Miniprotein binders against Protein ANTHESIS PROMOTING FACTOR 1 (APRF1). Designs and how they scored, part 16

Target 1, 330 residues: Protein ANTHESIS PROMOTING FACTOR 1 (APRF1), of Arabidopsis thaliana (Mouse-ear cress) (q9lyk6)
Amino acid sequence: MSLTELDDGLVRRMAMGAVFSDFGGKIHSVGFHRTDDLLVTSSEDDSLRLFDIANAKQLKITYHKKHGTDRVCFTHHPSSLICSSRYNLESTGESLRYLSMYDNRILRYFKGHKDRVVSLCMSPINDSFMSGSLDRSVRLWDLRVNACQGILHLRGRPAVAYDQQGLVFAIAMEGGAVKLFDSRCYDKGPFDTFLVGGDTAEVNDIKFSNDGKSMLLTTTNNNIYVLDAYRGEKKCGFSLEPSQGTPIEATFTPDGKYVLSGSGDGTLHAWNIENPSEVARWENNIGVVSCLKWAPRRAMFVAASTVLTFWIPNDGESPAPADPPTDQQQ
Short names: E, the ipSAE of ESMFold2; O, the ipSAE of OpenDDE; V2, 0.75 times the mean of E and O plus 0.25 times the DockQ between their complexes.

## First folded at step 6 (miniprotein)

Design c1 (from r1c with T33Y E70L; at its last look DockQ between E and O 0.01; V2 from the best seeds 0.00; counts 0 for: pae O 9.6 > 1.5, pTM E .739 < .8, off the site)
Fold by OpenDDE base, look of step 6:
Structure c1 (fold): chain B 330 residues (1-330), chain A 81 residues (1-81)
Amino acid sequence: as target 1 above (330 residues)
Amino acid sequence: SEKEITITIKVPPEKARELLRKIFELAEKYGAYVWIEVEGDEVVIWITVYGSEEAIERFIEELEKLAKELGVELEVEVHEE
């Protein structure tokens, strides 16, 4: 199906189409494959789960009791994942694993992080990937080599992202500092640095829009900032309800026109960022959504807590736009 | 008796890329781990190698040879744990 042009009406019609509730705890991470209709989840039960998103079907589950599961992303291969560890980090240094879901084999360990990996992203164009850890480091890796390709020491909690062109990566750190690097010559340091002023909270997550023109920052205080990726200027920002102990995730739509996010009250929100306005709000009965991503090639997003939900356009009547709050100026 | 040694190498950025490619090849041969740290205008390469004293000596010799071939002066610091 051609990516139906996303408009406000389509976004408003998004509804829960599938539910998976058989998780033994919180879902820590979700990741789409870039080309195939696949989703992977990592959860507190030490499992990785593979889903067919076209048919809303679980394909495989694997358990990783020795290392646990934390952050997960696809590689370019639909059966191969990168997964961070929760257990035995100090003793083994085995903080990251390249693994096959096909044969449930660990292909490689990536050692070097001394603490939990909190950010993980794959290069869109090559076998490079990057991780950020609570050890206050960012590490660059290549899937083909067990040796770390680069290390950056930082302050605070790091968040890392590649642009979709694989030319630039961003590192967000304490104080709202965002550093931009050329992926081909990161050894020269950042080519740009900008500060997200006005928020002293740590950055929880950073993402690029598909066109590379915008960045999405989420703070630990559940503030969302859409930034110009070239100038670092704030295009718009949204504040959500606090979520004590549960970081929320925000996501772009594939066209970069909308941002979706969870909130501390368990609601989901969608905003048009071209004309900054909330276009949709959904009551969600699954609690605070800690994972939220839009599918790369579908009118679909997933929202996860202890439950995984797939959201698709409802063919039914668009719910009436919520009446704007009547400012009763009496 | 096997030992672990960490070798620290400082190199200028302009030479780092070519050197690193070869260091990775060498490291793979010896099962060594390589870390690259960028400190301002300097690239610091950390190589941790585990093995016999003889294997480590051979590794260092090959590393020195590589550096010489590439015309890189290595500031080598060896840390024994």
Scores: ipSAE 0.011, ipTM 0.238, lowest interface PAE 9.6, mean pLDDT 85
Fold by ESMFold2, look of step 6:
Structure c1 (fold): chain B 330 residues (1-330), chain A 81 residues (1-81)
Amino acid sequence: as target 1 above (330 residues)
Amino acid sequence: SEKEITITIKVPPEKARELLRKIFELAEKYGAYVWIEVEGDEVVIWITVYGSEEAIERFIEELEKLAKELGVELEVEVHEE
């Protein structure tokens, strides 16, 4: 796995390249493979789609008519995925599927969750993964066995993340609390708890920077926080326009120096974290972006709504403040 | 006992849209998974269904009728779980 170093100029030069508009509904989730040039999407049209990001090419589509598709992530193998179910949870209990896009087979079902899975994270170092559900639990799983390996009972809507070393995981819950666990002995409880924001902030999503020094949080009141991962102290924060019930996703660049996010007004934003300032703002015509992730090894990010877009640097002029044009103001 | 089958269909792109529309209708009825890939000048469709032996036999019968109607060939593999 390689890290990508970026500077303000390159971030400003990011522009929409490839566009994929044949989805039959909203894209629910996107995920990159950690090392290979692959992207997977899940959509309201019940599809999982596999993309070659080096060549901007759709490789494969699977339609899951029994359960639909909701959250998705790669395992360590380039064609193996974990996907959460959107439909028929009560009658089957089949909340999560482990599948191969190469063999076109469901390899294993993971049963247990009684409500929709809203957060899903694969361990970066082994065959463990976590799922957070509206049933107010986080479950820990192992790809090699059907049985749930552990259950953590929580309040509210959980968000889960492994740090990139895989030795620590974080769970955010009601009240702005972020609890940190040793992944090897999580049964001993959290070893630390961070509190973020005021009483009105609920955390929707957590991500760790690749170097493990920072945590990125998004909240229900449309704020983004970057915290020091060791002490939980706020390094910076950014406020965004509210969206109509769609959580806004933010992402680190691979070097941990920049954060990108969507906004409720349909714009995309980029901030330099080391010297906190907005580096770029992009207007686009795909509506409010609900999925946004920077590729782990490329100067490239994806932004999705009902349309999937790949963004790469162009050699053109950066988004400079020469004039406040209508396509760059907001 | 529950069984798994996989059916493979290769068609030119001009036939794929009509075929897929009908396959999706059938797949929804039986809870099947439909896998699609483009290989050169062909669209390759894999259909995987898990179910009782009776349900799978009905699925195969309906799919074979569809294949005959559209002039496409099927490749069927049966797996016992």
Scores: ipSAE 0.090, ipTM 0.610, lowest interface PAE 6.5, mean pLDDT 83
ESMFold2 (binder alone), look of step 6: mean pLDDT 79; pTM 0.750

Design c2 (from r1c with L20F E70L; at its last look DockQ between E and O 0.58; V2 from the best seeds 0.00; counts 0 for: pae E 9.5 > 1.5, pTM E .745 < .8)
Fold by ESMFold2, look of step 6:
Structure c2 (fold): chain B 330 residues (1-330), chain A 81 residues (1-81)
Amino acid sequence: as target 1 above (330 residues)
Amino acid sequence: SEKEITITIKVPPEKARELFRKIFELAEKYGATVWIEVEGDEVVIWITVYGSEEAIERFIEELEKLAKELGVELEVEVHEE
């Protein structure tokens, strides 16, 4: 691993490198593998695409016409994914698919959700995962069995996240409530509840910092909150320009010292959390960014709209943007 | 009763563009999943179709016509359920 502790200077030097502009619609979801240099995307064009992030190269494209693609994440194996369905949920009940990109097979269907899955999180330590749905439930699953392992009923749109050690998970819901559960005995109910966002704001995304000390929350009002993960006290917050129908994603850097986010005006922002201040602001030419994630093990992040962009530090040489050859993608 | 089949096509890159377009059109009709990989100087296309035996037979017939027209190799693997 060549990643050193990030500082304000390195964050400011982040610049757009590779560009992939051949998607046939908006990118719904992006995810990094935790250890390998791989990225997966899901898109409105019903594709799942696999990328080599070290070489900035598209490796594989699949189209899923029966179910479409919505949320996507890697399992622990670099060739295996969990993907949620956009179409035919009512008729098939096949809301979640476990699939192999190496063998080109659907390994398992997970049935139970009655509406679209809007949040998906793989356990960092085992083969469990969680899904939150507009059917007002969160379901807990195990890759090794078809049957749902647990169900939690809640109000509003759920957002789910595991702590990086996998011992705690959080569920955010209507009214800015974030409930914390012990992963091994979640049937006893939450052991804590944090409140943020007020009466009309909803948390639409949760992330934990790698050290487990902080939680990052994004609201439907385009506010970002960083909370102390132990007691739920607000460390800092940032407001972004409103977007029209485009949810905003924010992300920690791997060291937990910075937060990045898109904005409704099409800019990207970075803030130092330890010494709260805006460190960088970038214009970009891909519109309002709806997917934004920093790579787990590299000084690199991706920003996506209908276009996928890779951002790396510019230390005096600017890599040319790259698109894959068009005739190999159709 | 319904079953799932997987079909593999290997294509030189110069023939891939025309085949992609026709396969995408066919996949839309039958709800098939199309997987595309680049393996060196070769493009590999995997097609998975789930449906009734009659629908699968029609899909295979149309795909065989495309394969014959373009001179590509066609391997059919049938996986039920």
Scores: ipSAE 0.011, ipTM 0.481, lowest interface PAE 9.5, mean pLDDT 82
Fold by OpenDDE base, look of step 6:
Structure c2 (fold): chain B 330 residues (1-330), chain A 81 residues (1-81)
Amino acid sequence: as target 1 above (330 residues)
Amino acid sequence: SEKEITITIKVPPEKARELFRKIFELAEKYGATVWIEVEGDEVVIWITVYGSEEAIERFIEELEKLAKELGVELEVEVHEE
């Protein structure tokens, strides 16, 4: 199905199509390849797993016992990953690794972070990538060079994202501050800074919509904000149930019309953001979903906890929209 | 001087499950990275070990011992970088 066919009816028809339950713990991170039908997962069992999303098949598993696995993303090459480490960070500084899943080797270490990497993103247009760490720094890297290209010292937990055009990156930090940088001249500082008022919680995650017009900000208290990427104004916001100790992830659809998120009660939600309304809610029996991403070019999303699930449109009749709550006008 | 060595092991499918557990235990002892490829009936394990020459030799010896104990012939290829 073409991504152009995403409507409220299609979103409501999303159902779990595949389940993978053989993880030795919590899934920390999921990442899609941009062009190929591939998914990578990182889990608490120190494994990376590669999946064919077209056939819902696990292709490869690797265990990284020395460094562990935490955040993971694809590079532009379908067999090459960036993975952050969980172990030996203070002693080795080997907080990030460039890995080949094809020839099963570490291509490069990126040293410099002193604490856990909590945010990781690849530039959409070049071999640059960015990491945010609990060491209160953001580091800019190039896959081709071991040396760090740039360091930004921040307050609080950083979240980092590139726009899909690779022109702008955002850094979200404590107090709801979002700073926008020109990717070509970030050394000059942010060209814009705005505050997400009304929420004092730390930022868990930030993402751009594919068109670069919107940002999705998720806080540690499970508030979700859709922001105008140019003005920083709130377009809409959603509040979810608290999830103690488990950060939830929210995602755009590829068309930028919908936002999906997990909740502290284990439910999944979808909202239309053009006309802000909840369009779907799913009961999920896999617990609190800590990873949630929509596939770049498919009517598919994945939801992960200790279990990985693939969601696709059900060919069956869409369940009748839940009757809008009758506003009892008293 | 510490070096990194990659060991490739072909594992019979019928013994793979039992071997995997023990290989992982062994790999953990040496801080090794284990990669598993499953293509049809072929299982290939890649183990990257970092350490002294003596430590790597001990690892290989323990791996060979493990194979013998399980009655498995392992095709072991060692790649030095």
Scores: ipSAE 0.028, ipTM 0.471, lowest interface PAE 3.5, mean pLDDT 86
ESMFold2 (binder alone), look of step 6: mean pLDDT 77; pTM 0.718

Design c3 (from r1c with I36F E70L; at its last look DockQ between E and O 0.01; V2 from the best seeds 0.00; counts 0 for: pae E 18.6 > 1.5, off the site)
Fold by ESMFold2, look of step 6:
Structure c3 (fold): chain B 330 residues (1-330), chain A 81 residues (1-81)
Amino acid sequence: as target 1 above (330 residues)
Amino acid sequence: SEKEITITIKVPPEKARELLRKIFELAEKYGATVWFEVEGDEVVIWITVYGSEEAIERFIEELEKLAKELGVELEVEVHEE
């Protein structure tokens, strides 16, 4: 029952522990299940792959030649995914697929987007999810219904995220604007808008910390901002080398005290955000990391390029896995 | 219009690698989706094929040829959604 929190020492000791190098191209997206020890990947080789993160073992692989694979996330069920399409969008309109990995079925298509989906977020508490597309819209969906539940029009490339309780969602857009919505009455418009930096850099990713206190923003020029989640005040920021054409992903640790990010020069970085300082820097041999996520309940993270790597503490000691948040799902 | 079918194959592990290699080659020709996992002493392979009735029939014919070569049996489940 004891929650083991991360500290600077453990973060510094993170090292590559497992490597999966049989992908036939770049990994586009990775996602952890919120409670089970599962990871899913999507790749340029049109595969979806399921991994057991406790045992570092590939469990399943599927190939999706008709639609390809782009963004992927779990639903709340450990065998079900939402996956965005890379191919044949214009001819079919099948931009998002609800997939069962248990019996290998497509359960539903979510049609409506006219261009690639670039951001995807599952609600932490119910069967709603959001998708942001290059068609300059954000759509809200329910897993139980084919029809789109809401459309928000915006400028530029959207990024979407729910807060850890699912009561608020954020949409980032062109001009460094982040708009906050009440998830129960988003049709009344945003209840707040933050401007980050006031420059032309686009926010390309947004995440909320599990403790509900912080919001993490990554820009296309690889600036990383940590804001107070609901007042929008900048707590700290970091600038790293940009990557050509591929956004660099950043991630919170589960306790919300650290941020990890890749860099265009191929390095990985970790920052303490309570006492802002860089606590770790890692060279690696897999090139520029395009996907980077810390596991929700374990002292491990994954970093991916054309290769998927699992990172664990170097001394082999791992803190006990955290219990799932009780106020987010139950 | 196009439809989907799912085909299930169970094979011993010693036959699985060669069969999967050939199935992946065939699936690329037809745009089929291939899943597999190990269940005890067997490898279970699911294949979902999207296409016209004629294309699906040709895929099944070629798949049956591969199965005959390797001495495996097929179980075809049709899921028209």
Scores: ipSAE 0.000, ipTM 0.147, lowest interface PAE 18.6, mean pLDDT 81
Fold by OpenDDE base, look of step 6:
Structure c3 (fold): chain B 330 residues (1-330), chain A 81 residues (1-81)
Amino acid sequence: as target 1 above (330 residues)
Amino acid sequence: SEKEITITIKVPPEKARELLRKIFELAEKYGATVWFEVEGDEVVIWITVYGSEEAIERFIEELEKLAKELGVELEVEVHEE
């Protein structure tokens, strides 16, 4: 299927197509497989869930009571995941697990983090992955090797992302600093550093657009910044309602033209970033959305709280934009 | 005798991405370090290479070739340390 060019009209037509409400708590992380129509979730109930996004079906559920589940991402293999731990971190150091969803086996432990992993990303091109932890470190790993490949010591809460070429990775840290590294020579330090001024809040998340031209930063104050990935300049910014204790997630569309985010009021928003304007707003009855990602190869996004929702274009008439309430001046 | 040199390149932002990608590939071959910053309407790239004079000359030649292929005029400043 030709990726239908996303336009404002298509984005406005996005509607909830599927709902999964059988979670035993908050969903912590969602991840798409890059090529296959698969989604994985991790939740507070210590479960990993695998979904077929083409058919909107849950395929598998596994429980991980010993270590719990926190951050999750796919590897290149559709049945193999990386999952961070919530429990026994101090005693075991088993903060990350490589696991097979096929046979429910732990393939490898990645030891070294001393605190919770808060950011996790897989290289798009090889078996390398990175983790950021509250221990103020970023660790570089290879799925094939038990030993940590590299360690970066940082200040504050780290957020990590690869570009889509897997050549550059970004680390966001305290003070709104974003550092760019060459993935092959990160030991030489960052080749660039951006200061995202104006917000003293910590960075919750960082992402690259698929074209690698933009970065998306989300702060703990629910500010969203779209940055030029080369210049570090703010292209646009959005402020959302505060969400006490629940970080919001923002996502690019695959074309990099739109940003979607949750808000502290439980709404979902979409903005056109080429001409900065809000193009859609959805009332979401699932509460504050903690996870929000667009599917790599589909006109689809998922929004998750304690409930997982799939959003797809509605073939029906676009709901007329709600007329702004005419303030009847009495 | 081995020496270290830093090459400074200024390029327009629209060409910087593809050039940087190629420079990273070239830098890996020669064990060079690449830095870059965006300064106004230019991307400034610093490449530090350590090696023999002959190896450095070859590196520069390959870099000039890449720039030419991409239609980038290189302002190359060489600093010897």
Scores: ipSAE 0.005, ipTM 0.203, lowest interface PAE 11.2, mean pLDDT 86
ESMFold2 (binder alone), look of step 6: mean pLDDT 80; pTM 0.768

Design c4 (from r1c with T6E T8R E70L; at its last look DockQ between E and O 0.14; V2 from the best seeds 0.00; counts 0 for: pae E 14.5 > 1.5, pTM E .758 < .8, off the site)
Fold by OpenDDE base, look of step 6:
Structure c4 (fold): chain B 330 residues (1-330), chain A 81 residues (1-81)
Amino acid sequence: as target 1 above (330 residues)
Amino acid sequence: SEKEIEIRIKVPPEKARELLRKIFELAEKYGATVWIEVEGDEVVIWITVYGSEEAIERFIEELEKLAKELGVELEVEVHEE
């Protein structure tokens, strides 16, 4: 199906189409393949799971008991992943693994992080990838080389993202500082730095819209900020219910018109960012959603907690827009 | 006996890219890890090398040779753990 133009009506019609509940714990990370209809999950049970999103089927499960599983993303190859480790970090330094899901083989270790990787992203255009760790560093890697290609020492919890053009990467740091780097000459330092005003919380996650014009920042206080990627100006922001111990994830739609996020109350929200307004709210019975991503090429998003859910447009009548809260001015 | 050494290298910004490329090639040969610290216009390269004393010495010699070939003065700090 062609990416039907996302409108408010379509977003409101999103409903749970598939549920996977056989996880042995919390899902830590979800990742879509860029071109293929594939999803990968990592969970607390030390498993990686591969899904066909077109047919809503689990294709493969692998267990990684030695290193565990934490952050995961696809490479450009549909069977090859980058996965961060949870165990034996201090003793082995084996904080990141390039692995094949086809034969369950570790292709390469990327050593150097001294603590948990909390952010992981693949370059959209080449075999480079970036990781941020609680060791207060960001590392740049190439899948083809064991040696780390670059390190940035930072303050606080790092969050990293590439733009979809692979030209710019962003690093979010303590105090809401966002630094922008040219991916081709990051050795020259950041070409821009801006502060997210009004929130002293650490940045939990950072993403670019597909057009590269907007950035999405999520703080540890469950504030969401949509920023102009060129000026760093706040376009809009949303505040969600606190989630103790579980960071929420927010995502753009592929067109960059909508933002979706979980909340500390277990609800899911969607906002139109062109005309900042909540367009949908869903009650979710799976608890606080820690992973939320929209599929690159489908009218589909996934929401994950200890349960993985696939959301697709319902062919039924759009639920009536929730009546705006009547301001009872009494 | 194998040891781990961390080498800190301060690199002039104008030569950083070329030097880094060659350092990566050298590091790959020895299984070393390269770390790049960017502080404003200053580029600091950290190289962690694990191996025998003789292997580490050879690595340092090749690094010094590389620096000389590129016309870069390296401020090298060696930290032994």
Scores: ipSAE 0.015, ipTM 0.249, lowest interface PAE 8.1, mean pLDDT 85
Fold by ESMFold2, look of step 6:
Structure c4 (fold): chain B 330 residues (1-330), chain A 81 residues (1-81)
Amino acid sequence: as target 1 above (330 residues)
Amino acid sequence: SEKEIEIRIKVPPEKARELLRKIFELAEKYGATVWIEVEGDEVVIWITVYGSEEAIERFIEELEKLAKELGVELEVEVHEE
């Protein structure tokens, strides 16, 4: 599937195109390679799986029974990954692994976190990455060296993200606070701090739009916020049905004009950010979607629960979903 | 009173491994933030601690003892809330 100019009509025509249902449990995390047509998943069945997104084919499965799999992202190399551990953290200290999927080798362990890693982000410009943990810390790492490059202690559940140009990173913490750092001189502290528009719930996840102008936040109380990335002004917000502890992921489209999300009732939603309104709502019958990401360079997205689904535009006879009213003044 | 302080430690690379191990132990005990930079042959360790006056005084006291034992330069810059 090649990139197509996105508009409301194309978004409404998105439909399930492929299904992968042989996971032995919930999918914990999905990640696209930034430039190659590859997707990686981590799952409760302790697998890491690689997929060819252009051809909708599973390429490889590996199992990691000692550590399990939790958060996962690509490095810049299409066969290497960073994966957080789910098991044996206290006994081994092996909280993060640098892995080769080509020959199933652990290239390096990054030790230090004392509880599960809940946020993981690779720098788009170099071999640095960040991890946020339930031990109430954020750690900065470099794939090329053993030493931890920095640690931030905070209150609450951390969320971390780099902007797409690698100039800035964001850390969210307790009370809905988001701190912005210059990635080249983070030792000078944050250059800006703002609040998520009066919501005091913990921020579950942060994403930047590709152009760096917008920031997408999800909260543990089931709200989504789109903010101006550097002024902190709320552009719009949406409320989701409760998920009973299952995290809900939201995603930008590549042009930053739309946001998609799952919901606690098992539906998928899409909103136009430029003219705030719900443009699509899908009943997908795979249960509550916990992983949802739009591909960086294609008109497709993936939605995952205990199954993985690929969604592409459908020009068939299927009727378009209705546009329900949205609450635009949240 | 509640405040935040920032501490900068500059060390030769040969002393950095042992110092960092001990600093991470202190950081965990006191909830301090630690950043590390490497520039050429020099290692710079930045530490930020936020808390009560009593907790900060204890942290500084332990850090000063550690720095003295290892012969490293300790610079403290105080940031008030």
Scores: ipSAE 0.000, ipTM 0.219, lowest interface PAE 14.5, mean pLDDT 81
ESMFold2 (binder alone), look of step 6: mean pLDDT 77; pTM 0.730

